# Designs tried in a protein design chat: VHH binders against Peroxidase 8 (PER8). Part 12

Target 1, 290 residues: Peroxidase 8 (PER8), of Arabidopsis thaliana (Mouse-ear cress) (q9lnl0)
Amino acid sequence: QLRHGFYEGTCPPAESIVGRVVFNHWDRNRTVTAALLRMQFHDCVVKGCDASLLIDPTTERPSEKSVGRNAGVRGFEIIDEAKKELELVCPKTVSCADIVTIATRDSIALAGGPKFKVRTGRRDGLRSNPSDVKLLGPTVSVATSIKAFKSIGFNVSTMVALIGGGHTVGVAHCSLFQDRIKDPKMDSKLRAKLKKSCRGPNDPSVFMDQNTPFRVDNEIYRQMIQQRAILRIDDNLIRDGSTRSIVSDFAYNNKLFKESFAEAMQKMGEIGVLTGDSGEIRTNCRAFNN
Key: E = the ipSAE of ESMFold2; O = the ipSAE of OpenDDE; V2 = 0.75 times the mean of E and O plus 0.25 times the DockQ between their complexes.

## First folded at step 3 (VHH)

Design c42 (from c3 with V96A E99A S102D G103S S104W Y105S; framework vhh_7b18_3; at its last look DockQ between E and O 0.10; V2 from the best seeds 0.00; counts 0 for: pae E 17.5 > 2, placed apart)
Fold by OpenDDE, look of step 4:
Structure c42 (fold): chain B 290 residues (1-290), chain A 120 residues (1-120)
Amino acid sequence: as target 1 above (290 residues)
Amino acid sequence: QVQLVETGGGLVQPGGSLRLSCAASGFTFSYYDMGWARQVPGKGLEWVSYITSGGDTYYQDSVKGRFTISRDNAKSTVYLQMNSLKPEDTAVYYCAKDAYGDSWSEFDYWGQGTQVTVSS
């Protein structure tokens, strides 16, 4: 079972080691927070938080990493470094799944987000299959999104916290919001800016949060209210009657957002986890032990 | 506007072959993974095959060795060659555009689907 302080008896320095590694990377690159958030999300919502996303594909054994929607996931080197350090001091003890969870938590705090505790004791999965990857796209309706989140035990408020919180940092490729650029309801100044930015080759990226893209805060919701949402789903959140009030509350109350986001992250990190004798403790996060 | 149009479905006998085509428009085709999924009425959507923007191919276990996915970027078209068809392959087949980039939600564009029926 998951518990607070799971490693106190087996690997006391586990969380501090992960934290140090994350800090070192974050200090050099503030996009680390967005990377780890995306990594954890893409892992957890696909058959649970079992680090299946971290498996490298081979010609004989494809993996979740091979799917296009996972192509932009970053931060694997951070996880690898943490794992390497941990294996030196506590061999075959700390799972890759727990490393991802701890790393993501710490990166959020570094970016000015809420501080929260996580229960540990996760084990790594034994399956990584591209066919398992089902991720919602940026143009999905709120109704569809609600349904998807409910299927994994999340209510509407949690959904709004995760979607907005995840988008308050990071970037989106231009191909993901062409419908927004054509939307007359979008802020005209922003629309013009985006059109210029997207003229570049190789599908350029823009910040989803145009004001504080490296900070975990409620700014993304303010942008939604201001008709400055980049992704259609974000715009839909403010327009849909079922989520409008939640967006508004978060936009005007950063404390509320942070509390809600912390809770949401804790819940997300526990989706479909393996514990006890299930799964394995990988020695290399990119490969199964066998 | 993203559009996916499937063609090539039909009725075939067991052991027969079909070739599905999906004409894509409204996006930079070469940037995205493309896939095929199928659905039997009353059942959930099942992924059949993926082809990455880089040309890597993946198959569901049930179709490995029988189905081949390919793409022509110049024509913005993805194909599914289905050989050695079985009654169990009977379903509506959908072409899908995969999401690319940072996403917290499910991103899939789908075609209207094409019916494949395998029956003696």
Scores: ipSAE 0.000, ipTM 0.248, lowest interface PAE 11.0, mean pLDDT 91
Fold by ESMFold2-Fast, scan of step 3:
Structure c42 (fold): chain B 290 residues (1-290), chain A 120 residues (1-120)
Amino acid sequence: as target 1 above (290 residues)
Amino acid sequence: QVQLVETGGGLVQPGGSLRLSCAASGFTFSYYDMGWARQVPGKGLEWVSYITSGGDTYYQDSVKGRFTISRDNAKSTVYLQMNSLKPEDTAVYYCAKDAYGDSWSEFDYWGQGTQVTVSS
């Protein structure tokens, strides 16, 4: 099973190496936090946090990367760099799945989010199938979202922390929120701005958090209350009776949001993990050992 | 073949202004988020500013209020207007594009850079 200090005897510098690599990338580009959050979520909700998402497709066999939903996942070079350095000091010891979890945790802290510990001891998966990819879209109802998150062990409060928290950083393309632009309930000044931004060709992007797009904080929940949520799934959280009070709690208490988001991220990183003798320790995060 | 060509650097006195331009080719410019980063002597590469393909902008705290990023999709060009320049702004400035146009991504395809020197 997973434990704190898993690499204490086998690779003592494991977490510091990952943290340094992540800091160097984040220092050069603040979008790293959004990239790693998306990577970990897309990995963990598909057959567990086993780094199956990292496997490159071949001409003969597709992988999870072959699915359109994963076409925009990025940050693979960060994981590769950390793995390369870890293999030099601790050969065949630190899993790619643990690197993803540690890297995402550190990137959240860099962006002003909560600092928290993660348990390690994950092993890497031996499968990466396009047919296993089942992800929620930006227009799903709260009821659909609650059922999906419950199926993987998350209660309503944790779901609100993950959906909103994951959208505190990053962009959305205009094709994902045309229903919001047409919604008269959306803040009128923001709606006018988005109509102008989205007139252009090639599916322009806008920040999901219009005020603090590079900080992991509770601002997205304040924007939900102000009718300024970019995605329908976020707007639905403030309008639905089952989630509205949770959105308000987070909007008015950043400390509560950070604590809830940290707990949610810890729980997400432990979904369906392989430990002990299951799976493998890849030498290349993008390819199976055999 | 992706190319980014930075121009507009030079020597300027403290308090002066410069406008950097980045001419892009080899990709659908209007689809990608763009940014500027700089390499300060004795330090690593630092992100300066970001502009989404839809026009949302963001700035590093040390340049906020002094620098303005903009883009002209018809000309496939991104600009950085630098006002109230300080000696600590001395650096090689690089233009960067988002690596993947259909989602949030890291910068890729750095240009050659243009030198900005702020001294009396």
Scores: ipSAE 0.466, ipTM 0.758, lowest interface PAE 2.2, mean pLDDT 89
Fold by ESMFold2, look of step 4:
Structure c42 (fold): chain B 290 residues (1-290), chain A 120 residues (1-120)
Amino acid sequence: as target 1 above (290 residues)
Amino acid sequence: QVQLVETGGGLVQPGGSLRLSCAASGFTFSYYDMGWARQVPGKGLEWVSYITSGGDTYYQDSVKGRFTISRDNAKSTVYLQMNSLKPEDTAVYYCAKDAYGDSWSEFDYWGQGTQVTVSS
């Protein structure tokens, strides 16, 4: 029962409040888009878009945050700030799951990506278990990745849009792409640059999009074609016959990429949602209601 | 202190089967992904399989349909059932604990390894 404008009658300023909070954070820190993209993906692909990722662990009750694959997820304070303001205006009305969805959409637009509408009406989950977390690493084969995305309802084109689109902003730590630095097929100038950048302590990071690291655009696909992809999974997309033509299509048509990415993000935001009387509307996104 | 102890290796004929076990201690086993990697003679270390804390399984293409990874959280043990073994499966097999959620490039602890030899 998701619909556009779900809050127009019950909390008219809901989307504008979230948008302002996101803009204020993005204006001070352009990495907000990468943080929110990762947050939404990790929430939605683990038992659906129900904000289960936001639950803090306690000494007696672990949560999805307790799992190492979620250790790098950040930006929870942006969701908290939006929720706090929404609770003042519309108590117990706007779900945390909807805040994540709206915030991510708005951050994409701020970074020059597509502007698109999202349906709202999500409710918040009542469960956050470490055992539910299942996320693939950056070196799995394209075939394995296709099967994983198919299992959550996504075709190959949607997968390529999400993988590349999710990597057009943000960073990767050097430990994640050592196999790329050793690959003689990688652009030799970039490979030499990365060897130097990766000499530092504390597992340094580099931008995944070497040309437009703060913009959501098709440049990552152009980098893939030029053999400049940072992560193995991204390089696999241009080398595998099942995905190669899609990468090319996105690289040569930014409008097609943006439309495809918008559609993919809309579909991802609707995985396994709770609506109606299911779940709850949390008053604090970090904790289940009393 | 984290320990991983592999058992079950040995010599088998082509087409045979082995079951590897990895007994884990020193950490909360049920919260971590676990995996198997192998060192093939003359080649580098390659991943074989992993299993998430939630029980989902993944396999390298060369072993799909022949190998099955499983876990028993009550016993803190990971298993690798290897069927239809081929000479190219000859390797030292290592059990590994995932540190942070990178399937094989950021395992932070490794066992001592167990030798699997497939020959007539």
Scores: ipSAE 0.000, ipTM 0.138, lowest interface PAE 17.5, mean pLDDT 86
ESMFold2 (binder alone), look of step 4: mean pLDDT 84; pTM 0.843

Design c6 (from c1 with Y100W; framework vhh_7b18_3; at its last look DockQ between E and O 0.01; V2 from the best seeds 0.00; counts 0 for: pae E 19.7 > 2, placed apart)
Fold by ESMFold2-Fast, scan of step 3:
Structure c6 (fold): chain B 290 residues (1-290), chain A 120 residues (1-120)
Amino acid sequence: as target 1 above (290 residues)
Amino acid sequence: QVQLVETGGGLVQPGGSLRLSCAASGFTFSYYDMGWARQVPGKGLEWVSYISSGGDTYYQDSVKGRFTISRDNAKSTVYLQMNSLKPEDTAVYYCVKDEWGSGSYEFDYWGQGTQVTVSS
């Protein structure tokens, strides 16, 4: 039973507290938006948006953080700070899962992306199991992506908005796009630049959006059209007949992209959520209440 | 273990130039993205510029065209060349290290900072 205004009677300042904490972190570090987008996506596509990703491993059990794909997930201290403030004013009321969703929404707006409302009322999960982690890689085909996103309730258009939109900010390491550097269809000037950047040791990083790496906007789709996509999964979207027209629509209409991305983020934040009496309200986002 | 030592700050007149240096130790420098952040009097910490380990650079709008970030992996050093300095650039400048990870970026502050004062 997710709804708008879930905390109106139980914790009226909930969203404003999260927003202030997120703004303070973003003001000193523009990469916060990329971090929170990654965090919410990795949480929501693994057993639903239940904050299972936030659980620290213990000596007796691993957690989703133990999986290599999650080693780079960050922003946990932002969630911790918001939770600490919320527990002082509204004990045992606001879930960690809701904090992640609100924080991600606010960080998108700060980075120039769409402003949108989210429903709240999520409860926190009681499990964090490495074996539950199943995430798409940077080289998968469009057919594989369509099947994966369909399995969690998303159509092709929403998939294009999420894959491209999620890559409007952030970096990729050279090991993730060696196939692109070797692809003669990549923009030749960019390919030469990346070949030089990636000759260095220790897996160097480059911006996924070469033009506006800290703005949530439609530029990534324009980069795809120009053969300048860094990751194969992004390049595949412009090359495949089932997605090409959607990429073009977003590339030529930033308003359409922002509306589609906002809708996609709202839907993503509602995957497999726990409500009512399911799960718990953690007092510490990194640990189960026991 | 991890150490970042900033140098090159000082007093300069409006329109002047300074070059900040950040000597890094205790980690594999070429592995990490680096940046500069500043603490302006009466304002919180704000980021200034970013350089990926592969050499991609980005700047806050207020410093774009005036500041240039660069790195020398052989010397484990990050530089910030500051030109056309303005009174509002007065701040303590911190060198920041971005922790390694795929698709996540947060700066860790280990430097003590270097004071830049732009005044006549």
Scores: ipSAE 0.423, ipTM 0.745, lowest interface PAE 2.8, mean pLDDT 89
Fold by OpenDDE, look of step 4:
Structure c6 (fold): chain B 290 residues (1-290), chain A 120 residues (1-120)
Amino acid sequence: as target 1 above (290 residues)
Amino acid sequence: QVQLVETGGGLVQPGGSLRLSCAASGFTFSYYDMGWARQVPGKGLEWVSYISSGGDTYYQDSVKGRFTISRDNAKSTVYLQMNSLKPEDTAVYYCVKDEWGSGSYEFDYWGQGTQVTVSS
C-alpha cells in the first residue's frame, strides 16, 4: 500500500537524497522541471507509474523508449544518479517509480509550483512494451483528450490542469505546431516570430509558454486566452466549450491553478501503481533485474 | 471497427503518375487526421504525407512538390496524388489514421497497403 513516509523505517534519507540530486541538476539547468514532468506523464499514463519508460531498448527487446513519442523524453541521468546514491545507502529498497515521483514533485516546487506530498511504496514493473504506448499528440481534439483522460479516471478539470501545467514549462519542436503557424486566428506577432524561428535547420524548438517557460504557473492559460497557444491542443482548450471556462478560471487565478495542479499530479502519480509483492525493486532503473 | 482500404497502386515508369485512394470506415472520418506512409521491404515504416482534420497538409521532404494529399469528408476518403515518380518511391503504401493527434510520428491504424512500383 502506498503511504506517506513509506521509507521512514527502511531508508529514512530516501526523499532527501532524491531531492538533493534534483536540486543540483535543476540549479544548473532549469529545464529539468519540464523534463521530469514529461517523464512522469509518459510513464504513468502508459500502464501505470511503474518506471517502465526507463527501460533501455535492446535489439532483441524493444522498450517504451523505442516509440517515437518518447524519443524526446529527458532526465534519465537524474534518475540514474539518484538511484546510484540510494543503492549505496539503502540497497534494493527504493524503487525507480518512487524516485521519478519524488523527483518530479521536487522539481515542480523548485520552479515555483505548488508544494505537495506524495505517497510512496511503488514498485517497478516487469514489462516495457512499445505496443502499450498510447500518448496524445499535439493536434488532438479536446473530445478525444477528454475520452483518453476519463479512461484513466481523470475528469475534465484535472485534464486541463495536467495539459496546461505540463506545457507551462518546456519546449516544442517546430514540427509539432506547423498547423498553428498557418492558423490565421493565432496572434499575428507570435505567428511571425515562430515562422522565423522555425526556418532554422534540425527542427528548432520554441517555448510553449512564451513568458515564463521555467516557472510552473498559470501563464500558459493566459497565453491560450490571448491566442498565443503554441500547440493545437492548447488552443483547442480555450476554444472548446467544455474546457473554456476551466481555462479562464486558471488564467485568472493562479492559486486555483496551483491547487488543481497539485491534486492532479498526486492523482497522476498513483495511476496503476504496483505495491506489495508486485513487480520488483530494480537495482538499475534502465534494466530489469532479470 | 476501423477499416482502411487502399487502392490505386501499380507499376509505372519513372516520371509517371499514380493516384492512391483510401476508403475509411468505422469512425467519424472528418474528426481525425489522416495520412500516408510507405514501407520498403526490410526497412521501417516511413511517413509520406499527412492531412489534418482541418485540412492542413504536410509532406516529407523527399516528396514535396511531387505528391499532393487531399481528403473528401463526404466520401470518407483520403487521396495521394503522386507525380514525377522515381524508382526510390517504390514501396508498399499504407493509408494511416491518427487517432491521438500524434502527427507525423506515429499512426494508430493502417490498411493492408497497396504496392507502388516505379521501374523502367
Scores: ipSAE 0.031, ipTM 0.363, lowest interface PAE 4.7, mean pLDDT 91
Fold by ESMFold2, look of step 4:
Structure c6 (fold): chain B 290 residues (1-290), chain A 120 residues (1-120)
Amino acid sequence: as target 1 above (290 residues)
Amino acid sequence: QVQLVETGGGLVQPGGSLRLSCAASGFTFSYYDMGWARQVPGKGLEWVSYISSGGDTYYQDSVKGRFTISRDNAKSTVYLQMNSLKPEDTAVYYCVKDEWGSGSYEFDYWGQGTQVTVSS
């Protein structure tokens, strides 16, 4: 039983507190939007939006953070700061899962993306197992990706909105796109620039959206059309007949992209949520309650 | 066509200073936010600082108090004054244009970079 305004009676300032914390971090570091988008996606598609990703491993117990696909997830300190403030005002009331959802929504708007409402009332999960992490790599076929997204309730249009929208901001490490650098059909000037950027021993990274790397907009789809996608999965979206027209529609209509992305983010934020008396309200987002 | 040209890099000892400049052309400079990013050898790309079209400045925590971004709209130029340099600041520094919306060819929205090397 998610609803708009879930905290109206129990923690009236909940969303404004999260929004202020996110704004303060974003104002100092525009990469916050990419961090929170990735955090929410990696949390939600692994057994639901229950903040299981936030649990720190201990010497006795690994967590979802122990898996290599999650090694680049960051921004946990933003969630911690919001939680600390919320615990002072409204002890044991606002879940970490809701904080992630609200924070991501607010960071998208700050980066020029769509403004949209989210429902709240999520509770926090009681498990964080490495074996539960089933995230697709950057070289999967479109068909494999479609099947994976269908299994969590998303149609092809929603998938294209999430993949591209999640990549319109942020970086990719050079190890993830070596096949693109070797592809003679990639835009030749960009390919040469990437070869220079990827020199070095510690797996450097580059912006996935070469034109507007800090804005949530349709530019990534324009890049795909121009053979400038950084990741293989993004290039596959323009190559495959099942997704090509959707990529084109988003590339030529930024409003359509933003509306589709907002709807996709709302749906993603409701995957497998715990509500009612399920789960818990963590007091520390990094650890299960005692 | 949008062009950004960085200058002012070089070799400097720890504790020293450098001033980077970015000459911009091909767009109405005063309308856009501008910034600096750096490619740290072996550690990847990171943002350093931003200056809004209105002149508000923002810094990554690792450079706060040591670096100062500024802009001269009359000269279409962004500056980065880097003081108290550390070996960790060694990187190729890029000037970046932060555009609102679509409309330009993507490739020319950030410069070719200037090397900064801080070695003891």
Scores: ipSAE 0.000, ipTM 0.126, lowest interface PAE 19.7, mean pLDDT 85
ESMFold2 (binder alone), look of step 4: mean pLDDT 80; pTM 0.805

Design c9 (from c1 with G101S S102E; framework vhh_7b18_3)
Fold by ESMFold2-Fast, scan of step 3:
Structure c9 (fold): chain B 290 residues (1-290), chain A 120 residues (1-120)
Amino acid sequence: as target 1 above (290 residues)
Amino acid sequence: QVQLVETGGGLVQPGGSLRLSCAASGFTFSYYDMGWARQVPGKGLEWVSYISSGGDTYYQDSVKGRFTISRDNAKSTVYLQMNSLKPEDTAVYYCVKDEYSEGSYEFDYWGQGTQVTVSS
């Protein structure tokens, strides 16, 4: 069973070590928060938060990393560094799945988002299959999104907090929002800017939150209200009757957004977890124990 | 092989200006986000500015309004224009290729750095 203070007796410095490693990477590169948010989401919605996403493919065995939807997942080196240090201090004790959850939580706080506690005690999964990867795209309808999030235990409000919260930081490449550039309902000044940015070669990137691209705050919801959302999935939230009022609530109440996002992240980190004697404690987060 | 070469540092008086340049090679420059970080003597590394491959820019509060980051993709060069320099800006400045660019798993690459000293 997951609990607060799981490592108090077995590895007392576990969370502080992860926090220090995350801070050092974030201090060097603010995109770490976006990277870790994407990593945790892609891990947890595929067969639970069991660090299956971290497994490297081999010539004999593909992994979740082999799926094109995961080509943009990054930050594995951060998890590796934390794991290496933890193995020196507390051999075979702290799971890779717990490291991902703790690292993501700490990166949110560093980026000005909510500070919250997480329960630990996850164990690492024994499978990583490309066929298990089922993720929503940036253009899906609100109805499709609601159905998908409901299937993993989230209501509409937590879905809006997760989609928007996840897009408060990070970049989108131009190939993902061509439909928005062509949409006359997009803010005209922003649309003109994006047309110029996206005329270059090699699929250029732009900030998803145009105003506060490295802060986890409610600004993305204000951008939605102003018709300035970069991705169609975000724009759809303000235009659909089932989500519109929730977007407005978050846009006008940053404290409510942060509380809702913290709760949503806590719930996300507990999807389909392995505890007790299930799974394993990997020695290397990128490979199964022999 | 990825290489980043910083130039343009030097000694200036408070209120002065410097323009740093970073010449990049060994990768498709126009695809990657770039930035500038600095190491103040006795302190850790501090991220000061960032530019996406599409031209979106970000600045730490301490330099906002004084520093301007830009890039020239044809020359594979990123610049940092530093105005109204303060003694607290004294640091070694490093050009950084974003290791966390989507679609790649490359390590972060730092140049040798260029020393900026603001003396009163």
Scores: ipSAE 0.324, ipTM 0.703, lowest interface PAE 3.5, mean pLDDT 88

Design n1 (framework vhh_7yz9_2)
Fold by ESMFold2-Fast, scan of step 3:
Structure n1 (fold): chain B 290 residues (1-290), chain A 119 residues (1-119)
Amino acid sequence: as target 1 above (290 residues)
Amino acid sequence: QWQLVESGGGLVQAGGSLRLSCTASGFTFSEYAMGWYRQTAGNEREWVAFITWGGSTTYADSVKGRFTISRDNAKNTVYLQMNSLKPEDTAVYYCAADLYEWGSDYDYWGQGTPVTVSS
């Protein structure tokens, strides 16, 4: 069972070690928050928060990293550094899955988002299969999103907090929003700017939050109201009757957004977790023990 | 019972320096981000500087390069080093503690310390 203070007796410095490692990386590169948010989401919604995403493929065994949707996931070296230090002081004690959850929580606070406690006691999964990767695309309808999030235990409000909160930092590649560039309902000045930015080769990227791209705040919801959402999935939230009022609530109340996002992130970090004797405690987050 | 106690304010000549201190008690200081705000008569409080619980700092454009915020968790104290002071820096300075790390979500406020910069 997950609990607060799980490592208090077995590895008292666990959370402080993770926090220091995350701070050192974030201090050098503030895009770390976007990287870790994407990492945790892609891990947790695929067979639970079991660090299956972290497994490197081998010539004989592909992994979740082998699929195109995960090619852009980054920040694995941050998890590796924290794990290496934790194994030195507390061998075979702190799971990679807990490190991902703690690291993501700490990176959110560093970027101006909410500070919150997480329960720990996750164990690491024993499988990482490309066929298990089922992630929502950037163009899906609200109905499809609601169904997908409901299947993993989230209500509509939590879904809006996770989609918007996850997109308040980070970038989207131009190939993911060509439908928006062609949409006359998009803010005309932004649409012209994006057409220009996306002209070149190599699939350029743009910030999903055009105003505060490095802060975890409610600005993304204000941009949705202004017809400035980069991804169709974000734009759909303001256009659909089932989500419109929630977008408005978050856009006009940053405190409510932060509280809702913290609660949503706590819940997301607890999806399908392995505890007790299930799974393992990996020694290397990128490889199964045996 | 919680307290935030500011000190170090006073009268200073333009171009001079002051160091403000804010000492916290009654809550776990190291878990809170700390900010400095200032207020002139008839105006709302404006943000000056912010330091996260992790130690990252941000500054208002009007003070960037002149002011430095720092913290000492062992002493439960946040500091604002104010250099190259200008008459427009005249205000009552407040420290604030924020579990949520940014802006309007401050949980605790001090009573303020006045700073007067003469030309």
Scores: ipSAE 0.000, ipTM 0.115, lowest interface PAE 18.3, mean pLDDT 86

Design n10 (framework vhh_7aqx_2)
Fold by ESMFold2-Fast, scan of step 3:
Structure n10 (fold): chain B 290 residues (1-290), chain A 120 residues (1-120)
Amino acid sequence: as target 1 above (290 residues)
Amino acid sequence: QVQLQESGGGLVQAGGSLRLSCTTSGRTFSYYAFSWFRQAPGEEREFVGAISWSGGDTDYADSVKGRFTISRDNAKNTFYLQMNSLKTEDTAVYYCAADEYGLTSEYDYWGQGTQVTVSS
């Protein structure tokens, strides 16, 4: 079972080692928070938070990394570095799945988001299959999102905190929001700016939060109210009657947003976890032990 | 395996209507959510509409909402896009796509596309 202080007896420095590695990477590159948020979400919603996303494909065996939706996931070297240090001091003790959860939590705090505790005791999965990757697209309706998130235990409020909160940092490639650029309901000045930015080659990217792109705060919800949401999935939250009031609550109360986002992140990190004797403790986060 | 084949495209005047059909072959039709996408010349492929595997939920791009309707007929292994009040901006190659249970934007199966041209 997951608990607070799971490693207190078996690897007392576990969380401090992960936190130091994350801080060193974040200090050099503020985009680390966006990278780790995306990594944890893509891991947890596919067969649970079991670090299946971290497995490298081989010539004979594809992995979740083989799916196009995961091509943009990055930050694996941060997890590798933390794991390498942990294996030196506490061999075969700290799971890759726990490292992802701790690293993401610490990166949120570094970016000005909420500080919160996580439970640990996850074990690593024994499977990484492209066919298991089922992720929502950038254009899905609120009804589709509610159904998908309900299936993994989220209520509407927690879903709004997670979708919007996950987009307070990070970028979107122009190919993912062509429908928004053509939408007359989008803020006209922002739409003109995006049309210009997206004329370039190699599928350029833009910040999803146009004002505070490196801070985990409620600004994304204020942008939704102003019809400045980059992705359709975010814009849909302010337009749909089932989510509109929640967007407004977060837009006008940063403290409420941070509390709700912390709750959402704690809950997300506990989806479908393996504990006890299930799964394994990998020695290399990118490969199964055998 | 599932194969998808579009039909019903063609030339139509602005303000007119067309109904696109997508017929499936192979695996059980009822396990898939279905979507329509379109791609205008020189543009990226964009989402048009979707219907869930249960048939109980539909979703549309804002540009077509109120004008287009997606439906499915499990007995015929076919799903449809009814396009009303067509605009010249609707000119594109229309693709049907199938996604297991409708949980991803990376569709497992795609049709070959059917041209829709809306003249002024």
Scores: ipSAE 0.000, ipTM 0.122, lowest interface PAE 18.4, mean pLDDT 85

